# Ledger of designs, part 22: VHH binders against Putative glutathione-dependent formaldehyde-activating enzyme

Target 1, 157 residues: Putative glutathione-dependent formaldehyde-activating enzyme, of Halomonas elongata (e1vbt6)
Amino acid sequence: MLLEGSCHCGAVRFRVVSPHPYPFNRCYCSICRKTAGGGGYAINLSGDADTLVVHGAEHTSIYQAEIDGLTSPGERHFCSRCASALWVFDPRWPELVHPFASAIDSDLPRPPERVHLMLENKPDWVEIESREQDRCFAGYPDESIAEWHARLGLEEG
Short names: E, the ipSAE of ESMFold2; O, the ipSAE of ESMFold2 at other seeds; V2, 0.75 times the mean of E and O plus 0.25 times the DockQ between their complexes.

## First folded at step 21 (VHH)

Design z4 (from t1 with A103T; framework vhh_4orz_3; at its last look DockQ between E and O 0.78; V2 from the best seeds 0.75)
Fold by ESMFold2, look of step 21:
Structure z4 (fold): chain B 157 residues (1-157), chain A 118 residues (1-118)
Amino acid sequence: as target 1 above (157 residues)
Amino acid sequence: EVQLVESGGGLVQAGGSLRLFCAASGFTFRSYAMAWLRQAPGKRREWVASISSSGRTYYADSVKDRFTISRDNAKNTVSLQMNSLKPEDTAIYFCARVPKDWTPFDYWGQGTQVTVSS
């Protein structure tokens, strides 16, 4: 699926192919919450890094979090004009790019179940709106995105 | 079964060069990105370099412009050319398969020791 996104002020626009536009992973880790998650979490999508096309790239900035005293190679791209969080690229996984759902302007499908991860880092004031079919993890999920799709009968060519 | 076997480590003087090799088996090598990691005594394993299945390369800032990662899909091997070596590069070097999801690495070899003397 072709995803189209932008920052709020319009200075940055992008598109990317996402073979797996969901599950919508609600990540409650402190980095995602503070950089992209005004509601206490951020939604990271999965995309093919080879397909990312950016217009207005001169208006992007990169934040690299410091984890346990070390700078993470992970690049959190945001608009330098309006501060909109746009995508994460981590060169350790060079084939992946992770647009934030909040930046996507094109239609996103409604997932049949949601995934809540990094709940060990959730602050008390954030409510988890978990449905019966949702999956919850203190840390990372225990199945791959491809396994998730296969289990739910969502396989596409 | 996934197997990764590193080789080519050794003792080298500062400023010297060394080339590491990783032999991969038990999976479709050409469809996976691959990485090198290293671990100095008493330190966490740190990422050194990655190469995508399509050949794009990326490096940690500490090794950029000194190290070159490459792959040979016909031989199922990944290499790391290390130039201008410094004592700070002393570590056990591990070859790793990169997962297809954004998840922690789950397969790597036993490692090969690189020691850089001053």
Scores: ipSAE 0.724, ipTM 0.922, lowest interface PAE 0.8, mean pLDDT 87
Fold by ESMFold2 at other seeds, look of step 21:
Formats: C-alpha cells, structure tokens, sequence
Structure z4 (fold): chain B 157 residues (1-157), chain A 118 residues (1-118)
C-alpha cells in the first residue's frame, strides 16, 4: 500500500510503499513517548526504504538517541519547522524505513489486534487501552512488524 | 546452510589500507542487504557498514569517508575497503547478513582480525 504522510505545517511531505500498513504496534519506551507519543506511546509502521520519496527534505532534522551509553545509528526524522515526528531510518537495516502512523495522511486499515510493548517504561498514569485480542509485553514482543502481518494474513504489498 | 567467510585481515601501520572480503553461500545473496560488524577485545560488537540489495551504502560515523562497502552479486561477495586506518580500528571484523525484518542480526562469519599499529 502506498502511504502518504506529512508534517503538520506542510513543509515536509513524503510517500512510501508498505506491505505492512496496519497501525497495531504501540511502543511505550521513553524514546518513542518523548519524541512522537502524545498519548504515552508511538506507532511505528514499516516500509520499503527504496520507495521513500520526500518533498521538502531541507526542512527535516535527525535525532539519534543514546542507548546504553552509545549513540544509536537509528535516525529519527522530524520537521525542523513544526517538530512533527515523521519516520525512523536505521541504516543497519538499509532496506527498511519506519514512518510514524501519526504522520500518515492515507487511510490506514484497522488492526484486528494490537501489541503493547516496552510496558516496563510506561509511566504509571498511562492506562493501556487494550482489547481482548491485544498482546502486552514488558519488553520487546516475540514477532516483528512483518511477522505480525504474515501471521494474521494482512500483508498488502 | 548460510555460510559467510571473511578474509583479508592482517597487521597494518596506521594510515595504511586493507581490503576485506566476504564469500557468501547457502542463501539468495542478491536479495539480502549485507553488513560489516567489528568487535575489539573487551568491547561490544559494533556496526561498521551496510549495503542494501540495490547497492545503497551506509556507514557508522567513526568510519565514514574512510571505509567503502561494496558487493558483487555475480560472485556472491561483499568487500570492505579500509583506508586511513587508525589504531582504534583494531578489531575482529565480521561479515553479516541483514535480516529482512527490523530484528537483531543472526548470521555472521567467524571473522578476520585487523590490527593497526602505531
């Protein structure tokens, strides 16, 4: 599925092809919460890095988090004008890009189940709004974004 | 069975150059991104460079502009040209296959030692 996204002010627009468009994966880690997660979590999608097209790239900036005392190669791209979080690109996996669902303008399909991960980092005031089918993990889940889609037969590309 | 065999390591003077090679077998090489990792004694394994199946290249900041990763899909090989070597580059270098998901690397070779003196 072709995903189209943008920052709030319109200075940055992008498109990317994703075979995995379901916005199911809610990450509560402190990096995701603080950089993209107004509700206490962020939702990362997955896309084909070769298909990413960006308009207004001069208005993007990159944040690289420190993890375990080391600067992560992972690049969190955001709009330098309005601060909208847009996507993560980790060059260690050069074929993947991870747009944030919050930046996507395309109609995203409704996930039949959700995953809540990194709950060990969730602040006490944030309530997990889970459904009966949802899965919860203190740390990382036992399947990737692609594996979740494959298991449920929800791949689109 | 996935096999990755590194070669080309050795002892080199600071400022010098080496070229590492990786022979890959047991999988459809052209469809995978590939990477180089390295591990110095007493340190964690760290990422050095990656190359996508389409040939796009990326480098850790510590080696950018000094190292060049390349691939030959006809020969199923990945190479790492290492220029302007520093003592800090001393490590065992591993060739790795990049997973198709955003998951930890799970296939790499036995490694080749690079030692930079000065």
Amino acid sequence: as target 1 above (157 residues)
Amino acid sequence: EVQLVESGGGLVQAGGSLRLFCAASGFTFRSYAMAWLRQAPGKRREWVASISSSGRTYYADSVKDRFTISRDNAKNTVSLQMNSLKPEDTAIYFCARVPKDWTPFDYWGQGTQVTVSS
Scores: ipSAE 0.757, ipTM 0.925, lowest interface PAE 0.7, mean pLDDT 91
ESMFold2 (binder alone), look of step 21: mean pLDDT 86; pTM 0.868

Design z5 (from t1 with S53T; framework vhh_4orz_3; at its last read DockQ between E and O 0.96; V2 from the best seeds 0.82)
Fold by ESMFold2, fold request of step 23:
Structure z5 (fold): chain B 157 residues (1-157), chain A 118 residues (1-118)
Amino acid sequence: as target 1 above (157 residues)
Amino acid sequence: EVQLVESGGGLVQAGGSLRLFCAASGFTFRSYAMAWLRQAPGKRREWVASISTSGRTYYADSVKDRFTISRDNAKNTVSLQMNSLKPEDTAIYFCARVPKDWAPFDYWGQGTQVTVSS
């Protein structure tokens, strides 16, 4: 599926192809929460990095989190004008880019189940609105984004 | 069976150069991104460089502008040209296959030792 996304102010627009368009995974880690998840979590999609096309790239900035005193290679791209979180690119996985679902303008499909991950980092005020088919993990889940789609027969493109 | 075999390591003086090679087999090499990792004594394995299937290259800040990763899809090889070597580059260097999804690396070789003397 072709995903089209943008920042809120319009200075940055982008397109990317994703075979995994279901916005199913809610990451409650402190980095995701603070950089993209005002309601307590962020949702990452997965896309083909070679298909990423960006308009207004001069208006993007990059944040690299410090983890245990070390700067992570992972790049969190955001709009320098309006602060919208746009995508994550980690050069250790150069084939992949992870747009935030919040930045996507295309109609995303509804996931039949959701995954709640990194719950060990969730602050007490955030309620997990878990449904009967949802899965919860203190840390990382046992399926990648691709594996979740494959298990449910939901891969596209 | 996925196999990655590194070679080209050795002892060099600071400021010198080495070229590492990795021979890959047991998978469709051209369809995978590849990486170099390294591990110094007492430290965890760290990422050094990656090359995508389309030839885009990326480097850790500590080696940028000194190291060059390249690949040869006809020979199923990955290379790492290391110039201006420093004592802190001393480590075992591993060739790694990058997973196709966002997951921990699962295949790397036995490694080749690089030792940079002062």
Scores: ipSAE 0.787, ipTM 0.928, lowest interface PAE 0.7, mean pLDDT 92
Fold by ESMFold2 at other seeds, look of step 22:
Structure z5 (fold): chain B 157 residues (1-157), chain A 118 residues (1-118)
Amino acid sequence: as target 1 above (157 residues)
Amino acid sequence: EVQLVESGGGLVQAGGSLRLFCAASGFTFRSYAMAWLRQAPGKRREWVASISTSGRTYYADSVKDRFTISRDNAKNTVSLQMNSLKPEDTAIYFCARVPKDWAPFDYWGQGTQVTVSS
């Protein structure tokens, strides 16, 4: 599926192909929450890095989190004008790019279940709002984005 | 079964160079991104460099401009040219296959020792 995304002010627009378009995973870690998740979490999608096309790239900036005193290689790209979080690119996995669902303008399919991860880092005021089918993890889940789609028969949607 | 065999390590003086090689077998090499990792004594394993299936290369800040990763799909090899070596580059170096999804690395070799003397 071709995903189209943008920042709020319009200075940055992008497109990327994703075989995994379901916005199912809610990450409550402090990095995702503070950089892209005003409601207490952020949702990462997965896409093919070779298909990413960016217009207005001069208006993007990169944040790399500090973990245990070391800068993480993961690059959180955002609009330098309006601060919209756009995508994550981690060069350790150079085939992949992870747009934030919040930046996507294309209609995304509704996931039949969700995954709530990093709940150890969730602030007390955030309500999970879990459904019966949802899975919850204190840390990282036991399925990747691709594995979740494969298990549910949703790949290449 | 997946096999990754590193070679080319050794003892070298600071400022010197080494070239590491990794022979890959048991999988379709050209369809996977590849990486080098390293582990110094008493430290966690850290990422050094990656190369995509299309040849795009990426480096940790600590080795950028000194190390070059490359691949040869005809020979199923990945290599790491290491220039301007420093004592802090002393580590066991591992060749790794990058998973096709955003998941922890699950295949790397036994490693090759690189020791950089002052």
Scores: ipSAE 0.773, ipTM 0.926, lowest interface PAE 0.7, mean pLDDT 91
ESMFold2, look of step 21: ipSAE 0.764; ipTM 0.925
ESMFold2 (binder alone), look of step 21: mean pLDDT 87; pTM 0.879
ESMFold2 at other seeds, look of step 21: ipSAE 0.761; ipTM 0.922
ESMFold2, look of step 22: ipSAE 0.772; ipTM 0.928
ESMFold2 (binder alone), look of step 22: mean pLDDT 86; pTM 0.876
ESMFold2, fold request of step 23: ipSAE 0.778, 0.768; ipTM 0.926, 0.923
ESMFold2 (binder alone), fold request of step 23: mean pLDDT 87, 87, 87; pTM 0.882, 0.880, 0.881
ESMFold2 at other seeds, fold request of step 23: ipSAE 0.758, 0.766, 0.759; ipTM 0.920, 0.924, 0.922
ESMFold2, last read: ipSAE 0.770, 0.773, 0.704; ipTM 0.925, 0.926, 0.917
ESMFold2 (binder alone), last read: mean pLDDT 87, 87, 86; pTM 0.883, 0.880, 0.876
ESMFold2 at other seeds, last read: ipSAE 0.773, 0.684, 0.764; ipTM 0.925, 0.909, 0.924

Design z6 (from t1 with S31N; framework vhh_4orz_3; at its last look DockQ between E and O 0.87; V2 from the best seeds 0.78)
Fold by ESMFold2 at other seeds, look of step 21:
Structure z6 (fold): chain B 157 residues (1-157), chain A 118 residues (1-118)
Amino acid sequence: as target 1 above (157 residues)
Amino acid sequence: EVQLVESGGGLVQAGGSLRLFCAASGFTFRNYAMAWLRQAPGKRREWVASISSSGRTYYADSVKDRFTISRDNAKNTVSLQMNSLKPEDTAIYFCARVPKDWAPFDYWGQGTQVTVSS
């Protein structure tokens, strides 16, 4: 599926093809929460990095978090004008890009189940709205984004 | 089944160069991104460089402009040209296959030792 996204002020717009468009994956880590997740979590999608097209790239900036005193290679791209979080690119996985669902303008499909991850970093005031079919993980889940879609028959080729 | 065999390591003086090679088998090499990792004594394994199946290259900040990753899809090989070597580059270097999803690396070779002396 072709995903189209933008920042709030309109200075940055982008497109990316994703075989995995379901916004099921809620990350509660402190980096996602503080940079993109006003409700306590962010939703990361996955897409084909070679298909990413960006308009207004001069209005983007990159944040690389420090983890345990070391700068992560992961690049959090955001609009330098309005601060909208847009996508993550981690060069260790050079074929993937992870747009935030919050930046997507395309109609996203509804996931039949969700994953709640990095709950060890969740502040007490954040409620996990877990449902019967949802799965919860203190750290990283045991399924990748691609594996989740494959298991449920939801990949879009 | 998946096999990755590194070679080309050795002892070299600071400022010198080495070229590492990785022979890959047991999978469709041209369809996968590949990476080099390294592990220095007493440290965690760290990412060094990656190359996508389409040939885009990326480097850790500590090696950028000194190391060059390349691939040969006809020979199923990945190489790492390492120039201007520093004692801090001393490590076991591993060739790794990058998963097609956002998951931890789980296929790498036995590694090849690179030792850079002052």
Scores: ipSAE 0.771, ipTM 0.922, lowest interface PAE 0.8, mean pLDDT 92
Fold by ESMFold2, look of step 21:
Structure z6 (fold): chain B 157 residues (1-157), chain A 118 residues (1-118)
Amino acid sequence: as target 1 above (157 residues)
Amino acid sequence: EVQLVESGGGLVQAGGSLRLFCAASGFTFRNYAMAWLRQAPGKRREWVASISSSGRTYYADSVKDRFTISRDNAKNTVSLQMNSLKPEDTAIYFCARVPKDWAPFDYWGQGTQVTVSS
């Protein structure tokens, strides 16, 4: 599925193809919460990095988090004008890009279940809005974005 | 069986160059991104460079502009050209296959030793 996204001020627009378009992951870790998730979590999608097309790239900037005392190569791309979080690109996995669902303008399909991860890092005031079919993990889940889609028969490509 | 075999390591003076090679077998090489990792004595394994299946290249800041990763899909090989070597580049260098999802690396070779003397 072709995804279209943008920052709030309009300076950055982008497109990316995702065979995994369901916005099911809610990551509650402090990096996601502070950089892209004002309600306590962020949703990362997955896309094919070769298909990413960016307009207004001169208005993007990159943040690299410190994890366990070391600077991560992972690049959190955001609009330098309005601060909108746009996508994550980690050069260690050069074929993948992870747009944030919050930046997507396309209608996203509704996931039949959701995954709540990194709950060990969730602050007490954040309420988990869990549904009956949802899965919850203190840390990382036991399946990837692609595996979740494959298990449920939801891949688009 | 996935196999990755590194070669080309050795002893070199600071400022010198080496070229590492990785022979890959047991999988469809052209479909996978590949990476080089390294591990210095007493330190954690560190990412050095990656190359996508389409040939896009990326480097850790510590080696940028000095190292060049390349691939040859006809020969199923990945190479790492290392120029302007420094003593801090001393490490065992590993060739790795990049997983197709955002997951920890799980296939790399036995490594080849690179030692850079002052």
Scores: ipSAE 0.735, ipTM 0.920, lowest interface PAE 0.8, mean pLDDT 90
ESMFold2 (binder alone), look of step 21: mean pLDDT 86; pTM 0.874

## First folded at step 22 (VHH)

Design j1 (from z1 with S53T; framework vhh_4orz_3; at its last read DockQ between E and O 0.95; V2 from the best seeds 0.84)
Fold by ESMFold2, last read:
Structure j1 (fold): chain B 157 residues (1-157), chain A 118 residues (1-118)
Amino acid sequence: as target 1 above (157 residues)
Amino acid sequence: EVQLVESGGGLVQAGGSLRLFCAASGFTFRSYAMAWLRQAPGKRREWVASISTSGRTYYADSVKDRFTISRDNAKNTVSLQMNSLKPEDTAIYFCARVPKDWAPYDYWGQGTQVTVSS
């Protein structure tokens, strides 16, 4: 599926092809919460990095979190004008780019189940609104984004 | 089985150069991104460089402008040209296959020792 996204002020627009468009993963880690998740979590999609096209790239900035005193290579791209979180690119996985679902303007399909991850980092005030089919993990789940889609027959070529 | 065999390590003086090679077998090499990792004594394995299937290259800040990763799909090899070597580059260097999912790396070789002396 072609995903189209933008920042709120319109200075940055982007598109990317994703075989995995379901916004099922809710990541509650402190980095996701503070950089992209005002309600306590962010949703990372997955897309083919070779297909990413960005208009207004001069209005993007990059944040790299410090983990254990070292700067992570993971790049959190956001609009330098309006602060909208846009995508993550981690050069350790150069085939992939991870748009935030919050930045996507295309109609995203509704997931039949959700995954709540990094709950060990969740602050007490954030409540997990888990549904019957949802799965919860203190750390990372046992499925990748691609594996979740494949298991449910939801991949889009 | 997936097999990654590094070579080209050795002892070099600071400021010198070394080229590492990795021979890959047991998988469709051209369909995977590849990476170099390194591990200094007593430290965790760290990412050094990666190269996509389309040839895009990326580097850790500590090696930018000194190291160059490349691949040869005809020979199923990935290489790392290391220039302007420093004692801090001393480590075992591992060739790794990058998983196609956003998941931890699961295949790397036995490694090749690089020692940079003053």
Scores: ipSAE 0.794, ipTM 0.934, lowest interface PAE 0.7, mean pLDDT 91
Fold by ESMFold2 at other seeds, look of step 22:
Structure j1 (fold): chain B 157 residues (1-157), chain A 118 residues (1-118)
Amino acid sequence: as target 1 above (157 residues)
Amino acid sequence: EVQLVESGGGLVQAGGSLRLFCAASGFTFRSYAMAWLRQAPGKRREWVASISTSGRTYYADSVKDRFTISRDNAKNTVSLQMNSLKPEDTAIYFCARVPKDWAPYDYWGQGTQVTVSS
């Protein structure tokens, strides 16, 4: 599926092809919450890095988090004008780019189940609105984004 | 069976250069991104460089502008050219296949030792 996204102010627009468009994966870790998650979590999608097309790239900046005292190679791209979180690119997986669902303008399909991860970092004021079929993890889940789609027969492209 | 075999390691003086090679077999090499990692004595394994299927290259900050990763899809090989070597580059260097999804690396070579004398 072709995904189209943008920042709030319109200075950055982008397109990317994703075989994994379901916005199922809610990460509550402190990095996601503080950089992209106004409601206490963020959702990363997965896309083909070679298909990413960006308009207004001069208005993007990169943040690299410090994890366990070391700067992560993972690049969190955001709009330098309005601060909208746009995508993550990690050069250790150079085929992939992870747009944030919050930046996507295309209609995304409804996930039949959700995953809530990194709940050990969830602040008390954040409520989990879980469904019966949702899975919850204190830390990392046991499936990748691709594995979740494959298990449910939801891959596109 | 996926196999990755590194070679080209050795002892070299600081400021020198060395070229590592990785021979790949047991999979469709051109369809996978590849990476080099290293592990210094007493340290955890560290990502050094990666190369995509389309030839895009990326480097850890500590080696940028000194190391060059390359691939030859006809020979199923990945190379790492290492210039301006420093004693802190001393490590076992591993070739790895990058998974197609966002998951930990799962196929590694046995490694080749690089020792840089001060």
Scores: ipSAE 0.800, ipTM 0.938, lowest interface PAE 0.6, mean pLDDT 91
ESMFold2, look of step 22: ipSAE 0.787; ipTM 0.933
ESMFold2 (binder alone), look of step 22: mean pLDDT 87; pTM 0.874
ESMFold2, fold request of step 23: ipSAE 0.773, 0.784, 0.784; ipTM 0.929, 0.930, 0.932
ESMFold2 (binder alone), fold request of step 23: mean pLDDT 87, 87, 87; pTM 0.878, 0.880, 0.880
ESMFold2 at other seeds, fold request of step 23: ipSAE 0.784, 0.779, 0.798; ipTM 0.932, 0.931, 0.935
ESMFold2, last read: ipSAE 0.790, 0.792; ipTM 0.933, 0.935
ESMFold2 (binder alone), last read: mean pLDDT 87, 87, 87; pTM 0.880, 0.880, 0.879
ESMFold2 at other seeds, last read: ipSAE 0.784, 0.792, 0.800; ipTM 0.930, 0.934, 0.936

Design j2 (from z1 with A103S; framework vhh_4orz_3; at its last look DockQ between E and O 0.74; V2 from the best seeds 0.75)
Fold by ESMFold2, look of step 22:
Structure j2 (fold): chain B 157 residues (1-157), chain A 118 residues (1-118)
Amino acid sequence: as target 1 above (157 residues)
Amino acid sequence: EVQLVESGGGLVQAGGSLRLFCAASGFTFRSYAMAWLRQAPGKRREWVASISSSGRTYYADSVKDRFTISRDNAKNTVSLQMNSLKPEDTAIYFCARVPKDWSPYDYWGQGTQVTVSS
C-alpha cells in the first residue's frame, strides 16, 4: 500500500510503500510518548526505505535519543516548523523506515487486534483501553510488525 | 543453514589500514542488508556500519570517514575497509545479517580480531 503523509503545517509531505499498513501497536515508552504520543503512546508503521519520497525535506529535523550516555543511531524525523513527528529511520535496519501513524493522511485499515507494548514505562494516569483480542507486553512484544501481519494474513504488497 | 565467516583481522600500527571480509552462505545474500559490529574488551557489542541490499551505506559516528563498507553479490561477500586506525578501534569485529523486519539481529559470524598498536 502507498502511504501518504504530511506534517500539520504542510511544509513536509512524504510517500512510502508499506506491505504492513495496519496501525496496531501502541508503544508507551517515554521516548515515543514524549516525541509523538501526547495521549500516552505512539503507533509506528513499517515501510520500504527505498520507496520513501520526501517533499520539503529542508524543513525536517532529526532527534537521536540518548540512552545510558550513548546516542542512539535511530533518527526521529520531525517538521522543524510545526513539530509534527513524521518517521523513524534507524541505519542499523537500513531497508526500513517507520512512519508514525499520526502523520499518515491515507485511510489506514482497521486492525483486528492491537498490541500494547512497553507498559513498564507507562505513566499511572494513562489508561490502557484494551479489547479482548489485544495483547499486552511489559517490554517489547514477541512479534515484529511484519510477523504480526503475517500471522493474521494481513500483508499487502 | 546461515553461515557468516569473517577474515582479514590482525595486528596493525596506529594510522594503518586493514580490510575485513565476510563470506556468506546458506541464504539469498543479495536480498539482505548486512552489517559490521565490534566488541572491545569489557564493552558491549556496538554497531559499526551497515549496507542495504541496494548498496546504501551507513556508519557509526566514531568510524565515519575512516571506514567503508561494501558488498559483492557475485561472491556473496561483504567487506570493511578500515583506514586511519586508532588504538580504540581494537576489537573483535563481527559480520551480521540484518533481519528484514524491525527485530534484533539473529545471525553473526565468529568474529575476527583487530589489534591496533600505538
Scores: ipSAE 0.796, ipTM 0.931, lowest interface PAE 0.7, mean pLDDT 92
Fold by ESMFold2 at other seeds, look of step 22:
Parts: structure tokens; C-alpha cells; sequence
Structure j2 (fold): chain B 157 residues (1-157), chain A 118 residues (1-118)
């Protein structure tokens, strides 16, 4: 599925192919929460890095978190004009890019279940709005996206 | 069965060079990104470099401009050329297959020791 996204001010627009726009990963880690998640988490999707096309790239900037005095390789791309969080690219998974759902203008399908991760970092005031079908993890999930699709009987066209 | 076998490690003086090789089998090599990681004694395993199936390369800051990752899809190998080696590069180096989703690496070689003496 072709996803189209933008920052709020319009200076940055992008397109990316997401062969599997599921699951919606609600990430409660402090980096996602503070940089992209005013409600206590951010929702990141998965896309094919080779298909990413960016217009207005001169208005895109990168934040790399420092963890224990070391700069993380993960690149958090945002609009330098309006601060909209746009996508994450982590070179340790060089074929993937992870747009934030908040930046997507295309209609997104409703996933059959949600994934909640990094719950060990969740502050007390954040309520987990989980459903019976959702999966919850203190840290990272223990199943891949492919395993998730197989478990739920999902097929790509 | 997925198999990754590293070779080319050894002892080298600071400032020297080594080239590591990883032979891959049991999967469609050309369709996967590959990575090198390393683990020094008493430290956690750290990412060193990765190469996508299309040939795009990325490096940890600590090795950028000194190391070069490359792949040969005809021979199902990934290589790591390491130049200007420093004692802090001393580690066991592992070849890994990168998952096609955003999940932890789960296929590793047994590793090859690189020791850089001062």
C-alpha cells in the first residue's frame, strides 16, 4: 500500500510503500513519547526504505538519541519548520523505514489487533487502552511482523 | 538450515588491516540485508555495519571511514574490510542476517576473533 504523508506546515511531503501497514506499534519508550507522542506513546508503521520519496528534504532534520553517553544509530526525522515527527530510519535494519501514523494523510486500515511495546517505560498517568486481542510487551515484541500476520490469517495481495 | 560462517580474524598491530568474510547458505542470500556486529570482553554486542539487499551500506560512527562492508551475491558472501585498526576494535566479530521486519537479529555465525595489539 502506498502511503502519503506530510508535516503540518506543508514544507515536507513524502511517499512510501508499506507492503504490510500492520501492526500499529504503540511505542511507550521515553524517546517516542517525548519526541512524537503527546498522548504517552507514538504509533510507528513499517515501510520499504527503497521506496521512500521526500519532497522538501531541506526542511527535514534528524535527531539521534543519546543513550548512556552514546549516540543511537536510529534516525528520527522531523520537520525543522513545524517540528512534526515524520519517520524513523534505523540503519541496523537498512531495508525498513517507519513512518509515524500521525504524519500519514492516506486512509489507514484498522488493524485486527494492536501491539503495545516498551511498557516498562510507560509513566503512571498513561492508560493502556488495550483490547482483548492486543499484545502487550514490557520491552520489544517476541514475534516478527511476518509471524504476526500468519497468526492472524492475514495475506498480502 | 540457515548457516553463517565467519573467517579472516587474527592478530594485527594497531594501524593494520584485516578482511573478514562470511559464507552464507540455507536461504536466498541476495534478498536479505546483512550485518556485522562485534562483542568485546565485558561489553555488550554492538552493531558495526550493515548492507541492504540492494547494496546500500551503513556504519557505526566508531568505524565509519575505516571499515567497508560489501557483498558478493554470486558467492553468497559478505565481507568487512577493516583498515586503520585500533586496540578498541578488539572483539569477536559476528556475521548476521537482518530480519525483513523490525525485529531482533536471530541468525548469527559463531564469530571470528580480531585482536589488535598496541
Amino acid sequence: as target 1 above (157 residues)
Amino acid sequence: EVQLVESGGGLVQAGGSLRLFCAASGFTFRSYAMAWLRQAPGKRREWVASISSSGRTYYADSVKDRFTISRDNAKNTVSLQMNSLKPEDTAIYFCARVPKDWSPYDYWGQGTQVTVSS
Scores: ipSAE 0.713, ipTM 0.921, lowest interface PAE 0.8, mean pLDDT 86
ESMFold2 (binder alone), look of step 22: mean pLDDT 87; pTM 0.878

